# Designs tried in a protein design chat: miniprotein binders against q9usj1. Part 9

Target 1, 298 residues: q9usj1
Amino acid sequence: MFSVGKKISFILPIKGVLQKLKDNAQKTVLLDATWYLPTDTKNGKKEYLESRLPGAQYFDIDEAKDHKNPLPHMLPPADEFASYVGKLGIDRNTNVIIYDRKGFFSSPRVFWTFKVFGHEHVFLFPNAFNAWKTEGLELETGEPRTPKPVVYEGAKLNKDLVASFDDIVKVIESPDAAGVHIVDARAHERFLGNVPESRPGLASGHIPTSINIPFTETTAAGITAPKPEEDLEKVFSSHGLTDKSVPIITSCGSGVTASVLFAALKECGFKDVRVYDESWSGYGKRANEDSSLLATGP

## First folded at step 6 (miniprotein)

Design k4
Fold by ESMFold2-Fast, scan of step 6:
Structure k4 (fold): chain B 298 residues (1-298), chain A 81 residues (1-81)
Amino acid sequence: as target 1 above (298 residues)
Amino acid sequence: SPELKKLIEEAEWLILELRWLAYELGIDPELMRKFAEWVKRIAEKYKELAEKLGVSPELLKELIEKLKEILEKLKELLEKS
């Protein structure tokens, strides 16, 4: 029938993943981006070393970071990003397909990182392990393949995808003039300030004017996959996010689940979405020193 | 009992803080994971015994005090690094 004006989705079902592997194997890299909070009993690198999707390389957000910044997994400098992904066999023309073992938890962070540095051909494969098993396909075990290193050229930070503390301050000091929504992906009780932060030195509460949409409201079957677009539209509209031209800044604890919201908002056609990279790990420390930066309650 | 529930919640929060401090100090995540699992299993077994046998909360109070001591020592290490 008709296919006019259809969005090219960056979220791939297994059929799409298998098609890219078949059509362009030499230029397609699978990335296992499995990451767990330090409080979790699991370790992503250890699980990757035990089993993976065949040929997958591991992307560690705690290694691919700004080592000069004390905050967790802050974006690396462009040259360090280029070096890191080049060692994984990724150049500017590579189809990068990212998955994680939870399904849709840490893979959006790596997806956002690639978009920040100008990578065009980057995709998400949610619910990857369940989908792989359902197709009767085997996982790879044993020692991972060592890829041939390549040169990644032209990595440059796209400021249209990253929010700074100064960007947040502009919103809270002049909310009517700023015309930006700040959306907090943390659990509601953390947003309200009803529970202490597990990280030392952080205030309990949220950024003034921010809207709370826990990232789990945008996922299905726990956190294994994003909700269908129609259900995401209902989630966002129920929180007053109806105008897709209004800029949005997503935030969370350290930028991981803020990237889940980034992916969900982009899937719904929101035009201008930035992730606040330091999120509460940086802002919460500032808010502890300056009460004008802190809000609590609904 | 309400007292036992509060002690268990306090132990869970101390374990959470301990794991974040260990992460910041670069302590082996696998070693810390095993330690946190061990502490959680002790707290859970104590809860089961208290529910079934009416055991004194003294042992759980002792565990909480030791976790607080470990937390303070890790904070001191972070201050010095």
Scores: ipSAE 0.000, ipTM 0.228, lowest interface PAE 14.9, mean pLDDT 84

Design k5
Fold by ESMFold2-Fast, scan of step 6:
Structure k5 (fold): chain B 298 residues (1-298), chain A 82 residues (1-82)
Amino acid sequence: as target 1 above (298 residues)
Amino acid sequence: SEDTAEWLILELRFLAYELGIDPELMRKFAEEVQRIAEKYGVSPEELLKLIEELLKIAEELGIDPEVIEKLRELAKELKEKS
C-alpha cells in the first residue's frame, strides 16, 4: 500500500467508491461483510438478503473458514478461499470494496483475509450505508443476482500477516529480545479479567506482556468509521507505539476487532502488522490449562 | 422509524459491551450516544428507548451507579429538548 515518500489509502470515501464502480477498465465487486456477535439478535446474511448497496455480494466469515477447526471463522485453506471468492465473481485483478452495516466493525476482517491471500486491489468503505443515503443514492432490495463464477488463481497464504500461537509464545518467553508488541483490541474490563468471556470455556484475562488498546479508541461516531489518521497517530503514540518499524501482533476475541486495529495501524504506516487469527477464542482455552499463559489485572 | 430505532439500539448495546465498565469510557460513550442520535435524527421517543436499553446493559455490566444516574438525567434532558 506504500511506496517511498508516498502513501495511498485503502480506505475510500464514497466518491472513490463511485469512481471505481464506473471504471470500465477494471472490474469492481462490492462485498457486504456484515457480521454480528453471537449474543446479537441480528443476522448479517438475513439483512443482506433484504437490502444492500447495488450489486453487492455477501461475504460470510463463518462460511469462508477452516471447517476442520472448531474455533470461530479461522482462515480457510488457500484453495477454499479461491473457490469461495471465485463464486462471487472475484479474480486476482478485481477491485474488491468491502463494507459492513455497522460501518467499521467486521469489514476489516474480510479486508485482512484478502490481503492474507495476496489480493492487491482491496479497499474499505466505512460508514457505507449512511454515506450512500446522504448522497441520495438508492439501496438494492429483493433477491440478489448470482454472479458468473470466475477462477481465482494464485491464492497463497502470506505468513507475514498472520500470527500463530507459537509466535505469541516466542514473545512471552523473551519479550525484550522479541522486539514485538502484542496489542489486545478487547474492552479494558475483559483484558483485566474482570468480566466473563461471552464464549464458554475461556479463561478471563490477557496474554502476558500485551498492551490493551480497545478497538473503539481507533473508531469515531461509535464504530461507524475509523478516526482520521492524525487522531490515530495520537492514540497509538499515547500507548507507546511510536516506532512504525517495530512489529505488532493484534489480538481480540476471535480475530474480528483485531482486524480493525490492523487496518488502523496500516493506515498510520506501521510496516509489520500481523493478526493472531485464533485470538482469545483459542488462546483462552490454552490459558485454562497453563497458568504461565495467563495474566490478569493491569 | 422502527427499523432505524432497532438499528440504533443494537449499535448502543454493542458500544456498551465493547467499552466495558470504566467510568471514563462510559462518559465517552454518553457523548457517542448524543452524536448517534443527532446523526440519524432519532425522535425523542426512540432516543429514550435506546437510553433505557443502554441503562439495562450498564446495570448488567456493573457500571458505577453514579454514571447510571447521569445517563438517566441525560435521557430526561433530551426528552425536554424534543
Scores: ipSAE 0.000, ipTM 0.135, lowest interface PAE 20.6, mean pLDDT 81

Design k6
Fold by ESMFold2-Fast, scan of step 6:
Structure k6 (fold): chain B 298 residues (1-298), chain A 82 residues (1-82)
Amino acid sequence: as target 1 above (298 residues)
Amino acid sequence: SEDVAEWLILELRFLAYELGIDPELMRKFAEYVQRIAEKYGLSPEELLKLIEELLKIAEELGIDPEVIEKLRELAKELKEKS
């Protein structure tokens, strides 16, 4: 007979969020990580300034970035990450709880970013606004409070969570030998190459050998929450992802929805998951110059 | 026409994302519409009638009224384009 081991989830229900917020021994910071695709007219920072979960700080992935890199919201250097989150009142021991207004869209990107820099106590609060309203709790409005800055010590980039272009090339040059699955989180039509990319200068199509699992296959009630683990297992197994020890690299347009897949895979116990930070925003430009980098169709 | 069918399929896929409805259900719906349009060479008027009948069935099955209303707006745009 096999026994089921206890699984500790980084995904919190509202009861867990409220418990951490009430704990005076352990500091907790709520982060609003709301971000929208380039084709959307909504703006996350403007929505945050209108209303938020009480005490929440705004984490802007277009501000907390590598300013030397022209690609959108690439990971910042470790010292700039430390400076950015320190200004939000976050130190190494802070419980960081991340939400977004869609529910489970851009918050996983910030979750992954904290994991990349070695932060241990980081959590996701999906469907946050609906859960907050259902509990009868009020949102905060008006001018956000500026937190007291703190020093964030020991931020360092964990390369085991980040894939580079060179890592992608190694997989496509020797897919059978590499033993790595590349999973593309973009909508099917973008993956197939049937629609133009919203960003200029990008090829239409996908990375050769990659498997398409649109991030929306891993979410429930639209994009408000991740599917339960049992349903995520069915999604991943239906695409041939049955061995949780096989390394996976997730990719998308610019690393945001690739992080939704990262969170879903980690929730299912996949041991080795990296996010391709450049995603199609970098790779698609390279693919225009080298046809061996581009695939189209199913 | 084929161009109108392609426009509708793309709009339905993006609408699923925008409204937060089950994207798997909307993908299957869009693929079904594409297959029928291609198989039978549907005119824009025939495609509109099919969509209106499918929306009526979705309403009877208890799909969210907000989703049904957005799909009706899309069908109206298709009619104006035809």
Scores: ipSAE 0.000, ipTM 0.116, lowest interface PAE 23.2, mean pLDDT 81

Design k7
Fold by ESMFold2-Fast, scan of step 6:
Parts: C-alpha cells; sequence; structure tokens
Structure k7 (fold): chain B 298 residues (1-298), chain A 82 residues (1-82)
C-alpha cells in the first residue's frame, strides 16, 4: 500500500534489541527459536542449554504444535499456544524478540506463529549470535532461568495469515479470478520435480500456477540475515511481484522457509501474505492421488 | 568461459539444494537419505562427464566433486545417527 505512509520495521538491529531490553516500562522476552532436524549433528535445544543470549527462553516448534496432526510442526490450537508462551513468561503486552543461531532460518516461523495468534509486539533479530559477540557482549551459559508463568489472554487464530488446502484449490481452479500469487520457497530442482521427496507418498513437483522463489534468494551472507529491502524489492519485481496489494500465499516443504518469504515480503510492504501451514508435506500427498493438483518442470 | 561459469553456478546451487533438503525433511527415514545420496553421486558423475566433454580444467572440477563428497559424507552421518 503506497498510499498508507511508511511501514514500521519488525526486523531489529542489535541497537534496537538493546533499547527494548533497557525499557523498564515494557517487558521484553528474548526467544531462541533455533531448529534443526532430529537426526542433524546439531540440536537447537542442546545448543540453547549450552549458551544463549542473556535471559533468552527456548521456543520449540516441535513442542508448540498440533499434537493431533501427523504433519510436522503444524500450528497448535489457540489455548495450547497461550499455555505454552505463558509458561515462558509471555503475556499479550510483552515485547517478543526472536532469534535463531543460523541467523535467519527458523526464527521467521516463530515470528509468523505469534502474528497468527494476534500478538502485536513481536520482532526478529537476524544474525543475532554474531552481532552480539561483535558488540563485545557476553553470552549466558549454564542453567537457564525458569520464568514465572503468566496468563496469555486473547489468543485467537487470524485466518488472514494462514492458508488452507481449500484456499490453494480456489487459486488453481480460477487463477485469473482469484487474483492470488502462490510462491514456493523450495529449491528450484525440488520445484521442477527433478529431486526426489524425502517423505513417503509425496509427489515430486509443485502447486500449479505457483512461482518459485527459493528462500535463499531473499537471504544474505548465506542464511544469516535477510537481504536489504532495496535488494528484496529487486528479487520480488524480477519474479513479477510488483503490485503489493495482490494477495500472496507462501509455501515450502513444511512451513519453515515459507515463513522466511513471509517476513521478506512483509518487510517490502506486501499487504496480504499468508503461509500455507501444511505446505508440500500435506499438499504433496494429495497431489500424488490427484494429478490435477500437480505441475512439473518450469 | 561462460559455460564454465554456468556450470559452477549450477553446481553451487545443487550443493545448496542438498543442504536445505536436510532442513525440510522433518524426521528423515534411512532409505530416503540413501536415495538422496545416490542423487548426489549421479549429479557428481554428470558434472565430471560435462567437464571432460567441454575441456574444463581438472582442478576446478576436482574442487566441485570434493564439495559434493563432503555433503554425501554429511548425509551418511545423518543415516548412521538415525
Amino acid sequence: as target 1 above (298 residues)
Amino acid sequence: SPELKKLIEEAEWLILELRFLAYELGDPEPEKMRKFAEEVQRIAEKYKELAEKLGVSPELLKELIEKLKEILEKLKELLEKS
């Protein structure tokens, strides 16, 4: 929306983080949202227990999930979200600043989750670990502090930020009438259907009409930080995303890197961005049973 | 050469793809990780064949193959621990 004045950035440099931590009028909680595969040599919770930004609590996307859904880290029910974050000392008025040890990989997923449940004061701190050390600030080690639990009131799922399978079907059945762009954050060869899917029963390919923008096109210094806004504008415009009022649905493998695109698009002022929570982990199974749901190649 | 530059960019992109597959797998199954390792080997063999055909320097091709081997070793470690 070009007519709605200047947007407020939710991506904080270290000086912004330190300013919020010093503000005694408003409580701030740092969240370490580092996530790796269970079979990876690295483990986010283990790394958090070894060291963290001082006072940080750990947010586990595989614990804060819908335990009745077999798909990985699906959004929890609103009451379970409220219970989970309340135990971390977070109430509705808390400033929540989220980081991850890769820099800008899994933290956008947790950022999106807070936005979905109506939390207003939520921010991202990219390249946090490196930025903290570069400023000469010490990391906290040893046993993390257990916060005093609080009641999180008014958590409600905002459907304007979450896309369902039915929303995807509406777009692909009538793409011109729907006026929505689907953007796939997966690697290009996975999008084309050239690389096999890791999970059983998933088709190889992509959602019909979708545009492929691998999330790594939106990050800098590997995956440690988002690209500057000027460079993000060039990335999105090069893929035909020039009208910021046109709704966008982001998708990936399981919703993590789709949330990286969500953050990048919001930083550029795109007004209506939803994440397809199931992503390919759900859609790919459906597409294996129904060829009308599957596209391959460019 | 423009072809050599394209080949390097494609190989770097494939290396990046293999790295990011690990983050999108959820709980990887050993048999699927073996299939990914086989795909990495297929890609490495293809680039060796292209380099021989196009007269690309053996040193540059060797560097790309070593990077692909490092990723394969990482995937094998993941298989061993799962």
Scores: ipSAE 0.000, ipTM 0.153, lowest interface PAE 18.1, mean pLDDT 81

Design k8
Fold by ESMFold2-Fast, scan of step 6:
Structure k8 (fold): chain B 298 residues (1-298), chain A 81 residues (1-81)
Amino acid sequence: as target 1 above (298 residues)
Amino acid sequence: SPELKKLIEEAEWLILELRFLAYELGVSPETLRKLAELVQRIAEKLKELAEKLGVSPELLKELIEKLKEILEKLKELLEKS
């Protein structure tokens, strides 16, 4: 339900997923990207080991990360990304379809990660478990299959999809000249600074000049699926995002729900969208040490 | 009734997601109360739909008990915040 005219959606209904899985000419790998906040008692890898969509491999954003960076699930170096996905049986030409058990929560983060390293054939399958069950299909249980490793060639970080702290500083130091919107995906009360951050050492508040669009304004049936494109257009326009050529940087707590906004904005045809990889996990620490980086309230 | 089962499952997912967002993302007490009101409205609509579709007494009983359990869990969340 997410395509118009010449544009083909990267968000697949179950029929599209099944068509790709049955295509003998193209290899398709399903990725379970289920992830929970550190305060949650649930564990995505444990749940994957109990059941999954048939043939799915597990993608752990806390394993496929920059191990030299203390911040959570920062993008890995290109060679480590290539090594990680190659072990999952993914090469440059593989169709990669990503889902998560919440529906549309952590899968966009992995989708964004593949786009960052130049992978062309990558798709999202929202509300996957409910859609699979409704189609009358069975889940796979027991020991998951270990795929034959392949070589992933040509992984290269696309700077047009990733924002750094320096990119944020350029916007807040010269907001009128920068011509960039920073969009914060966190709950409104966190954005205002009215509730404490769960991670120690982080300031409460937001990046100066940023617009708050909680990622839940872009999802339907809770967080199981993105809203239809026409409803997403209304959400974005209600926040003043009417010009699809204006660059946008999305941010959140640690880059996960900022990637939900990334997917929603790309579905609506926004041309220049970057995710601030560190998000509040990095920025909030700096803002605690430098009040010029911090805004609070509306 | 497959349609009623599907609606119950969707409501259960929504309620659990709202509970997760309320608890794990640190929403305000005001937002938690709004979520409790939303859960109550969902429960009322599910009861109305069950009556309208003429579902079996056994299925209606099961639905009511599940909704009561979910509401109690959300009330516990409100007490903790």
Scores: ipSAE 0.000, ipTM 0.131, lowest interface PAE 20.2, mean pLDDT 82

Design p4
Fold by ESMFold2-Fast, scan of step 6:
Order: sequence, then C-alpha cells, then structure tokens
Structure p4 (fold): chain B 298 residues (1-298), chain A 80 residues (1-80)
Amino acid sequence: as target 1 above (298 residues)
Amino acid sequence: DKYVRIRISGVDPELLRKFAEEVQRIAEKYGVKVEIYVDGDTIEITLRGLSEDTAEWLILELRFLAYELGIKVEVEFRKE
C-alpha cells in the first residue's frame, strides 16, 4: 500500500537502522526488548548478556514498571520512566530503535511505552537478528557497554494513548454513544471463554462489545515481522475496522500483544488508538466479581 | 531429520482437542507436516518438514498458544 502524502513509517528496514546509527547529528540508542512468556525456558536478559546488536542496551518491561501495582509490567510513573531510560543513555532528543530477538513480539510494548511518555523519535526494527545476519554484520558479545547516564526531561503520561478500566466501562455501558471499538488480541478460544485462564482469579471470556483479532493475524513468518500494509488493511477491514477515524482500544492478557495491534493499526493510519494497560490481567479479576463486565461466546 | 515434538499431559480432553485444532492451523501457516497421537488426557504432536531457521519461531508461536489457552506444554526441537 502506497499513497501520496503518506507519512514516514516508524518501522525500519535494516538500511534505515544503519543510517540512524551513522548519523553524527542525532544520537541513536538501540534497545533489546526481548521478553519471553513465563512458561518459556529462555530468558531475555540472559540472552542479551550473551549477544546483542552492537551497542544495544537492554529494556526490561518487568523492571520498567509500576512497582506499587501487582499486575504484570504496568506503565511506570513518569519520573521512574525518565530515571530508567536516562540510565540507558536516552534523553528526549535521542533516536530510540527497539528490537526483540523473536522479531515482532515484545518490542511493540516498549515502542508504545516511549510514545506514552511523549518520546517523538522512536522506531521498531522487526526481524532484527535475521536481517542483521543476512546483511553480513557481526553481533556484539561479551560485557555490554555501560552508557553514560543522562537526564530525561519532560516525560509526561499521554492519556490519549492509554485506556483505563473507567474508559472500558464507559464504552460497554453506552456502546452506540461511545463510538469506540475494543479489540482483543488474545487467541479466539480464550476470547470465547471456552478455556480456563492460566492466571488465578480471572474470569473466562471477554469484555462486552469487543472484537477479537488475535495478534497473530497481523504478523508474518510466525511473529518475526508485521504483515505488509496491504494485508493488514485486509485483516482490519474483514473485522469491520474500515473507518480510520473511529477510536480503538486494544486489549490482551497483560498489554504486550495489545501493543502489537497498536503498532499494526498505527502503521495502517488509524488515528486514535489506545492500549488498555491492565488488559485481562486486571479486567478479568473485576469481571469475576461482577458478571455485567463479562461476555462469553461469539 | 529436524522436527518439533510437543507433549501435553493431565489436561481435559476438550482442551486437548481445541489445542490440537489450533496447532493444525499454525502448522499449515509454516507448511509443515503434523502427526498427532492422543491417549486420554495425553497428547503428543510431532511437526516435520521444518528448516532450522523456522523451528525456533514455530516453537515460540506454539508456546504462546499454549500460554493463551492456559495449557502447560513441553516443547522440544529434535534431530533424528
């Protein structure tokens, strides 16, 4: 998909990554945002310590979180975000390029997090390890570089990118008046409520009125890259998402794969997309206590 | 010679059926052959015809499916 006046994509091919790394006028920091499901034997930090794209810093979504919130990897307070990324050598003017070792799984979560705090120059590098290897470039091994800490100024939570439980309730209480689509990125059988939740205390089912688009419908070659824009357009239109001005809230289990949908929707030009940060990890507990919050089946 | 083997035990037969159906769909996406053996609450799935470069990504997608469905799985990549 190409049209006159289309804005520059935030999804970079390797040539774009290399251009930014060579730019002396603008500092660039690579972030390895590799994260694995709790059931996986792999560990993102351990793999980062063994090898990385040269100069990459590690961003841990389970460390850069609200430590007062028991839910997994909830957004940190603005001051804690600023402190965390400042220690990685990132200031407000830094080009931030985010990748993950699987290709396009956890990196969109970190991309969304930077956008939430008002960072302008942030980009995604899908299928990074394969692209790097194919270009004939070497990975860095051994002790990672310790960056010089900098001050990150002006971090502020942009509530136009984050949905709260109250935002969800407003949609389900008056769906016709709200004019908002809730899109659930979880597997279809989990959405239907046909399988038990792996986390204790969560109801089985979905948010009333929500549309199910499993995030894997938006990825290619497994989960290594987003689908081409023309294929993403077909995915979204097949689910009735044809008007790019209609607000969308994405949700999933804990906000990671909801961010994959966020990135895919933004790449297709959807103008108003928010991620429901707590997703089913928080909503499902509420729905267990209040059946009016819960839907099951189609 | 390369294949992926998935083992699941102690799971409700209805959940096993749903998981097996979804694994078939994922296998089609990767163009791999699927062999499924079911005995009560135990299922063993073998996926063949994989390149080395795709096996890790297939395994991750299968683990993600299991996690999303609330199923504990053992996944291993083997050469024979």
Scores: ipSAE 0.000, ipTM 0.311, lowest interface PAE 15.1, mean pLDDT 84

Design r1
Fold by ESMFold2-Fast, scan of step 6:
Structure r1 (fold): chain B 298 residues (1-298), chain A 80 residues (1-80)
Amino acid sequence: as target 1 above (298 residues)
Amino acid sequence: DKYVRIRISGVDPELLRKFAEEVQRIAEKYGVKVEIYVDGDTIEITLRGLSEDTAEWLILELRWLAYELGIKVEVEFRKE
């Protein structure tokens, strides 16, 4: 007899968030992962210090990074990840619920980061502030609570969730044999190579063979929430992504919106999804030196 | 009434055209009214008929679009 396993959604409605917060048997930590574009005058840490969901800690993707790598918000080493989250009161058994103030923009990046280091109990809370207010609940203001530091044991990089430059090269050198789809989350004009890159030294264009699905095609109400699963299925199938067992690598400018695609694909049941952490911030520099790495147009 | 005003200057006319086309697509998605004023290499776009939530969504998409296209923008959210 065959058994059909249930997939539990990692995307929580407010009822699910409140249930986990009430569970005395399992510690829950809320993380505010708010991050804004470099051109925005807003600052996520500053807004967190002004107000937050009660008890939330702040997770800064520009602090929890590989400080030896010049590229933006690259994954930290496992020991530095463990140290960073331990200071936030998170151990390996903690329920981690991640939100951002825009709803579903930067929180998927932190969700992916926890998954990469083997954290099992990690969840996303989209549209968090609107949902919280609609439930009639108050935000916390004033000085944030200082968490009791804990030791995070057993952080280890899961290679099944991270794509390297070498992984990308293997796909583009043998696309028919690789059986992997590369999905680019950037705006279409940037993907086509029709506009200059905002970062210096980057080629304009995309990774050869890659499919362009701007991350905004997977979000609803702007970027406050992921689209419902049935609408995500239509988005992915319209781009030929119908076989959920086929491996996918997501990419974008610097890994933030590639993680939005990661979350959307996982919500639809795609089994093998990796994020290319360098994304165009790393690949585009390589492509500027080697035209065989660069495609332009459709 | 709420509105969003975007000002862009010193940008290549072809890039401004592409930005304006994408702004119109975003505006249509949110059902908002678009007023575009063009003077040389300067463009001012005003979007009207917004709720506060719609304005936040739209501002984020516009800032993301500008960042992706390498365009520097001034975005103002105002009430008349």
Scores: ipSAE 0.000, ipTM 0.299, lowest interface PAE 14.2, mean pLDDT 84

Design r10
Fold by ESMFold2-Fast, scan of step 6:
Structure r10 (fold): chain B 298 residues (1-298), chain A 80 residues (1-80)
Amino acid sequence: as target 1 above (298 residues)
Amino acid sequence: DKYVRIRISGVDPELLRRFAEMVQRIAEKYGVKVEIYVDGDTIEITLRGLSEDTAEWLILELRFLAYELGIKVEVEFRKE
């Protein structure tokens, strides 16, 4: 039972999170999806083990991946996804609420992953730790609760949410003005090709025709929350993204911050948004061998 | 005043020079001043004239840069 005419948002304020946690008719699982860049001295799993939102389980994007693929964070096979989340106590009917300690950095990646496998009841809780503290609520410390494993049924990869290299090639080779927009979430200096890539074999630059919208343009002060919808619309329109029916593919270094753009675009009502899972970690290697795949500068 | 300090040690001199050049470009983008201090094998880069929000975005961009160059950096946000 759902009120007719109510706008559904997948981004929850703390009151919405608390309402779902108190609802005994519908199971809710909180996921801590905290992840840091390899150069950071902090570790998300270590921080989770020290403290968390009460009852939260940890979702590790470095473990919930395709272990047969050398690229970072690639989507796991559907059966491995089902097994991983089932061990966290999540079945198809579970309300899944995802947060991260930075606020709105890595949690959108896990949100997108659940959407890719057909999970209906999945939500984001931005600025979670600050909101929790401001509400006067305490964090959980000590040994995390071990959930009772459940069977996750019917996990199936939705290809309408995932872009492949072949999808990218079709866009850059198409002369049609009504084609797909590719949006690159990386820092502007990386997009321009002014910074060498740290991984051997990756070109410096961007996918031809792509629009650069660093994901930090879509977040509030810092990276703690997405900008309000009105401000997001101004960001996207300033980059020429005015037609919400035009398909968009988001890309970044390895798919993490491309998912921040995914969430922001969906919040603004863009109808067709896919994440390029390989992102620059895959494409940049191809572009190093084939200059027709590479653009540099503005 | 608020400032961001980046410490680097034990890195190839050529890579360190390139990192410093890119940090200067990023700082110009955010309208902040860059000060570089060298002491032995340690280099400190100090960024001044920024708000807390700008510092957070700048730190994130600097972490991406360090990751791209394979450099481990220590970043501190301080207030004198």
Scores: ipSAE 0.000, ipTM 0.352, lowest interface PAE 11.8, mean pLDDT 82

Design r11
Fold by ESMFold2-Fast, scan of step 6:
Structure r11 (fold): chain B 298 residues (1-298), chain A 80 residues (1-80)
Amino acid sequence: as target 1 above (298 residues)
Amino acid sequence: DKYVRIRISGVDPELLRKFAEEVQRIAEKYGVKVEIYVDGDTIEITLRGLSEDTAEWLILLLRFLAYELGIKVEVEFRKE
């Protein structure tokens, strides 16, 4: 809905989630987007199969990807996206509410993915399990229900939400003329180039001109929820991001935590935010071969 | 009272130092008490006075940080 004098939020409190679930005029699908690093002992799919918010389907960012690209989590082609979400019971008119078990870690990546393919009715539910438990509501256990497949029509990549390597190069070759901020969501020591990259072939450092805002600066209670808008505005302004009309490109290791920054910036009213999908997993390989692409230190 | 203990061994001492600095920054940011013990290529970090919810998300954050820094880490949650 549109409200005069107030920003429309795509971040829903539990009351908003419950209202959409009760609306029999419009279908709502809950997505569990829980994802862990490959080195973690936990597995999002296994946890989903044990328990979930009632009726939730599982969205796997490692399955819904470009299978022809060796980089992790790269956006799928539009037709493969449409096929994947159609099997989850999602059509173009479905309300999609995305959560993850840690609260606000991997769910923003899936939110961004839906926005990229032109989905209008998509929302985030941070701190979902804690909020659900606090309301005294039951989790669903046992075998998940198989959704009735539907046809997702009209999926089309919106290039205004995705940055390419060529977009990054244009900024670093002419930073004063570009008028774009690149924001890096990685840990500070990794940004500085003070630690070796875990993947062979990646340079240590950052994209020239980029501003480091570790994604954890934008989250509360670790990674369970975004900070309140007022606190997010203080975070961004402290890093010189005061003009909400200036374009921003977010980047991280592989695009997951760059999407946390995307959601936080959009919540604060920044008008033009793109995610650099390949992030350091791709750029770092290029920078290892071409030192003009690499910066180190503060 | 609960704690989280992180043990890492056989890793470059300079890399362990950087990991410890980042863990300390996170602990200070979230008001968590931290104890760090370093001996050569081995580090033990203990975070105390945690609620169960705090311990859970902190373990995830620290695993993410270790991955970001290329470190293999043993993390355990213990009730004291």
Scores: ipSAE 0.013, ipTM 0.507, lowest interface PAE 7.8, mean pLDDT 85

Design r12
Fold by ESMFold2-Fast, scan of step 6:
Structure r12 (fold): chain B 298 residues (1-298), chain A 80 residues (1-80)
Amino acid sequence: as target 1 above (298 residues)
Amino acid sequence: DKYVRIRISGVDPELLRKFAEEVQRIAEKYGVKVEIYVDGDTIEITLRGLSEDTAEWLILQLRFLAYELGIKVEVEFRKE
């Protein structure tokens, strides 16, 4: 079996999703990872309870978190991750296909979370609802099916995919020697410090040395799907990211859209990408107390 | 002739007001003429005097900010 000149993608079109769902030899679980910002009137779990792709379970990034950390959606301990996904019917060998109702917004966060804990068979289904309707397929409504719980074994945090505050500090203290790019996924005016942060107590601005690539530069039709690989190459090259071996740390408001950049960079072939889990929700508080951590403007 | 209209709907009038103030400041920085109409929980922002490149860039920035703040934004580009 050879795939010369072809890249194996973790981003699935609907035909790939349907193929995995029909495979009786390999268990597949669909996850609805729909999440909205606190200022939005919509609620992902409420919408999931009204309708979903058939058989989908709900993954709540505000439930599957470190409950000892006050910051939003911080990664849970490995044992709590294992317990959470086991209750959703997911074991180490399960194909996990993740979607969200915006298309390609919060699902990459859950994709990254599974990769952090060592899950091999995890995929993204962008533009899921539109693709599902276009194929003439029905949504499931009413009471969600309760999955049979399973034991998830071998969950272990992979530190090669997660950046800490100390990792950020090392870059800003020695930018010429660091050899790491920090990429900020927030809207440009937020990055510049020209608009207020939606969360209280956060400074306005960005991490010194960081490059701003708003996550929507990597998405198509708003935020419904990632851009094709060829277009992602152009986006990243236009920002000076041409060497795919150079380590990148992605950051955003709370780690959600930083994970969109993570997925886009990985799809484009970047070898070493970490997500700064705290993102601006943690760093911005530190920067409000220590101005040496804060940059504003270009 | 050409204009860009941005329509924003939200439950929180103070959030819409702050968003409108920031859009106004951004537009003034780039020499854009702005008309703002507020009706209850809805705000319409009309931008005039933009080149197409500047309009596309500004629309993207505002759409990104709206998505991050959980605000639904609808954009029209028209020629009259």
Scores: ipSAE 0.000, ipTM 0.287, lowest interface PAE 14.3, mean pLDDT 83

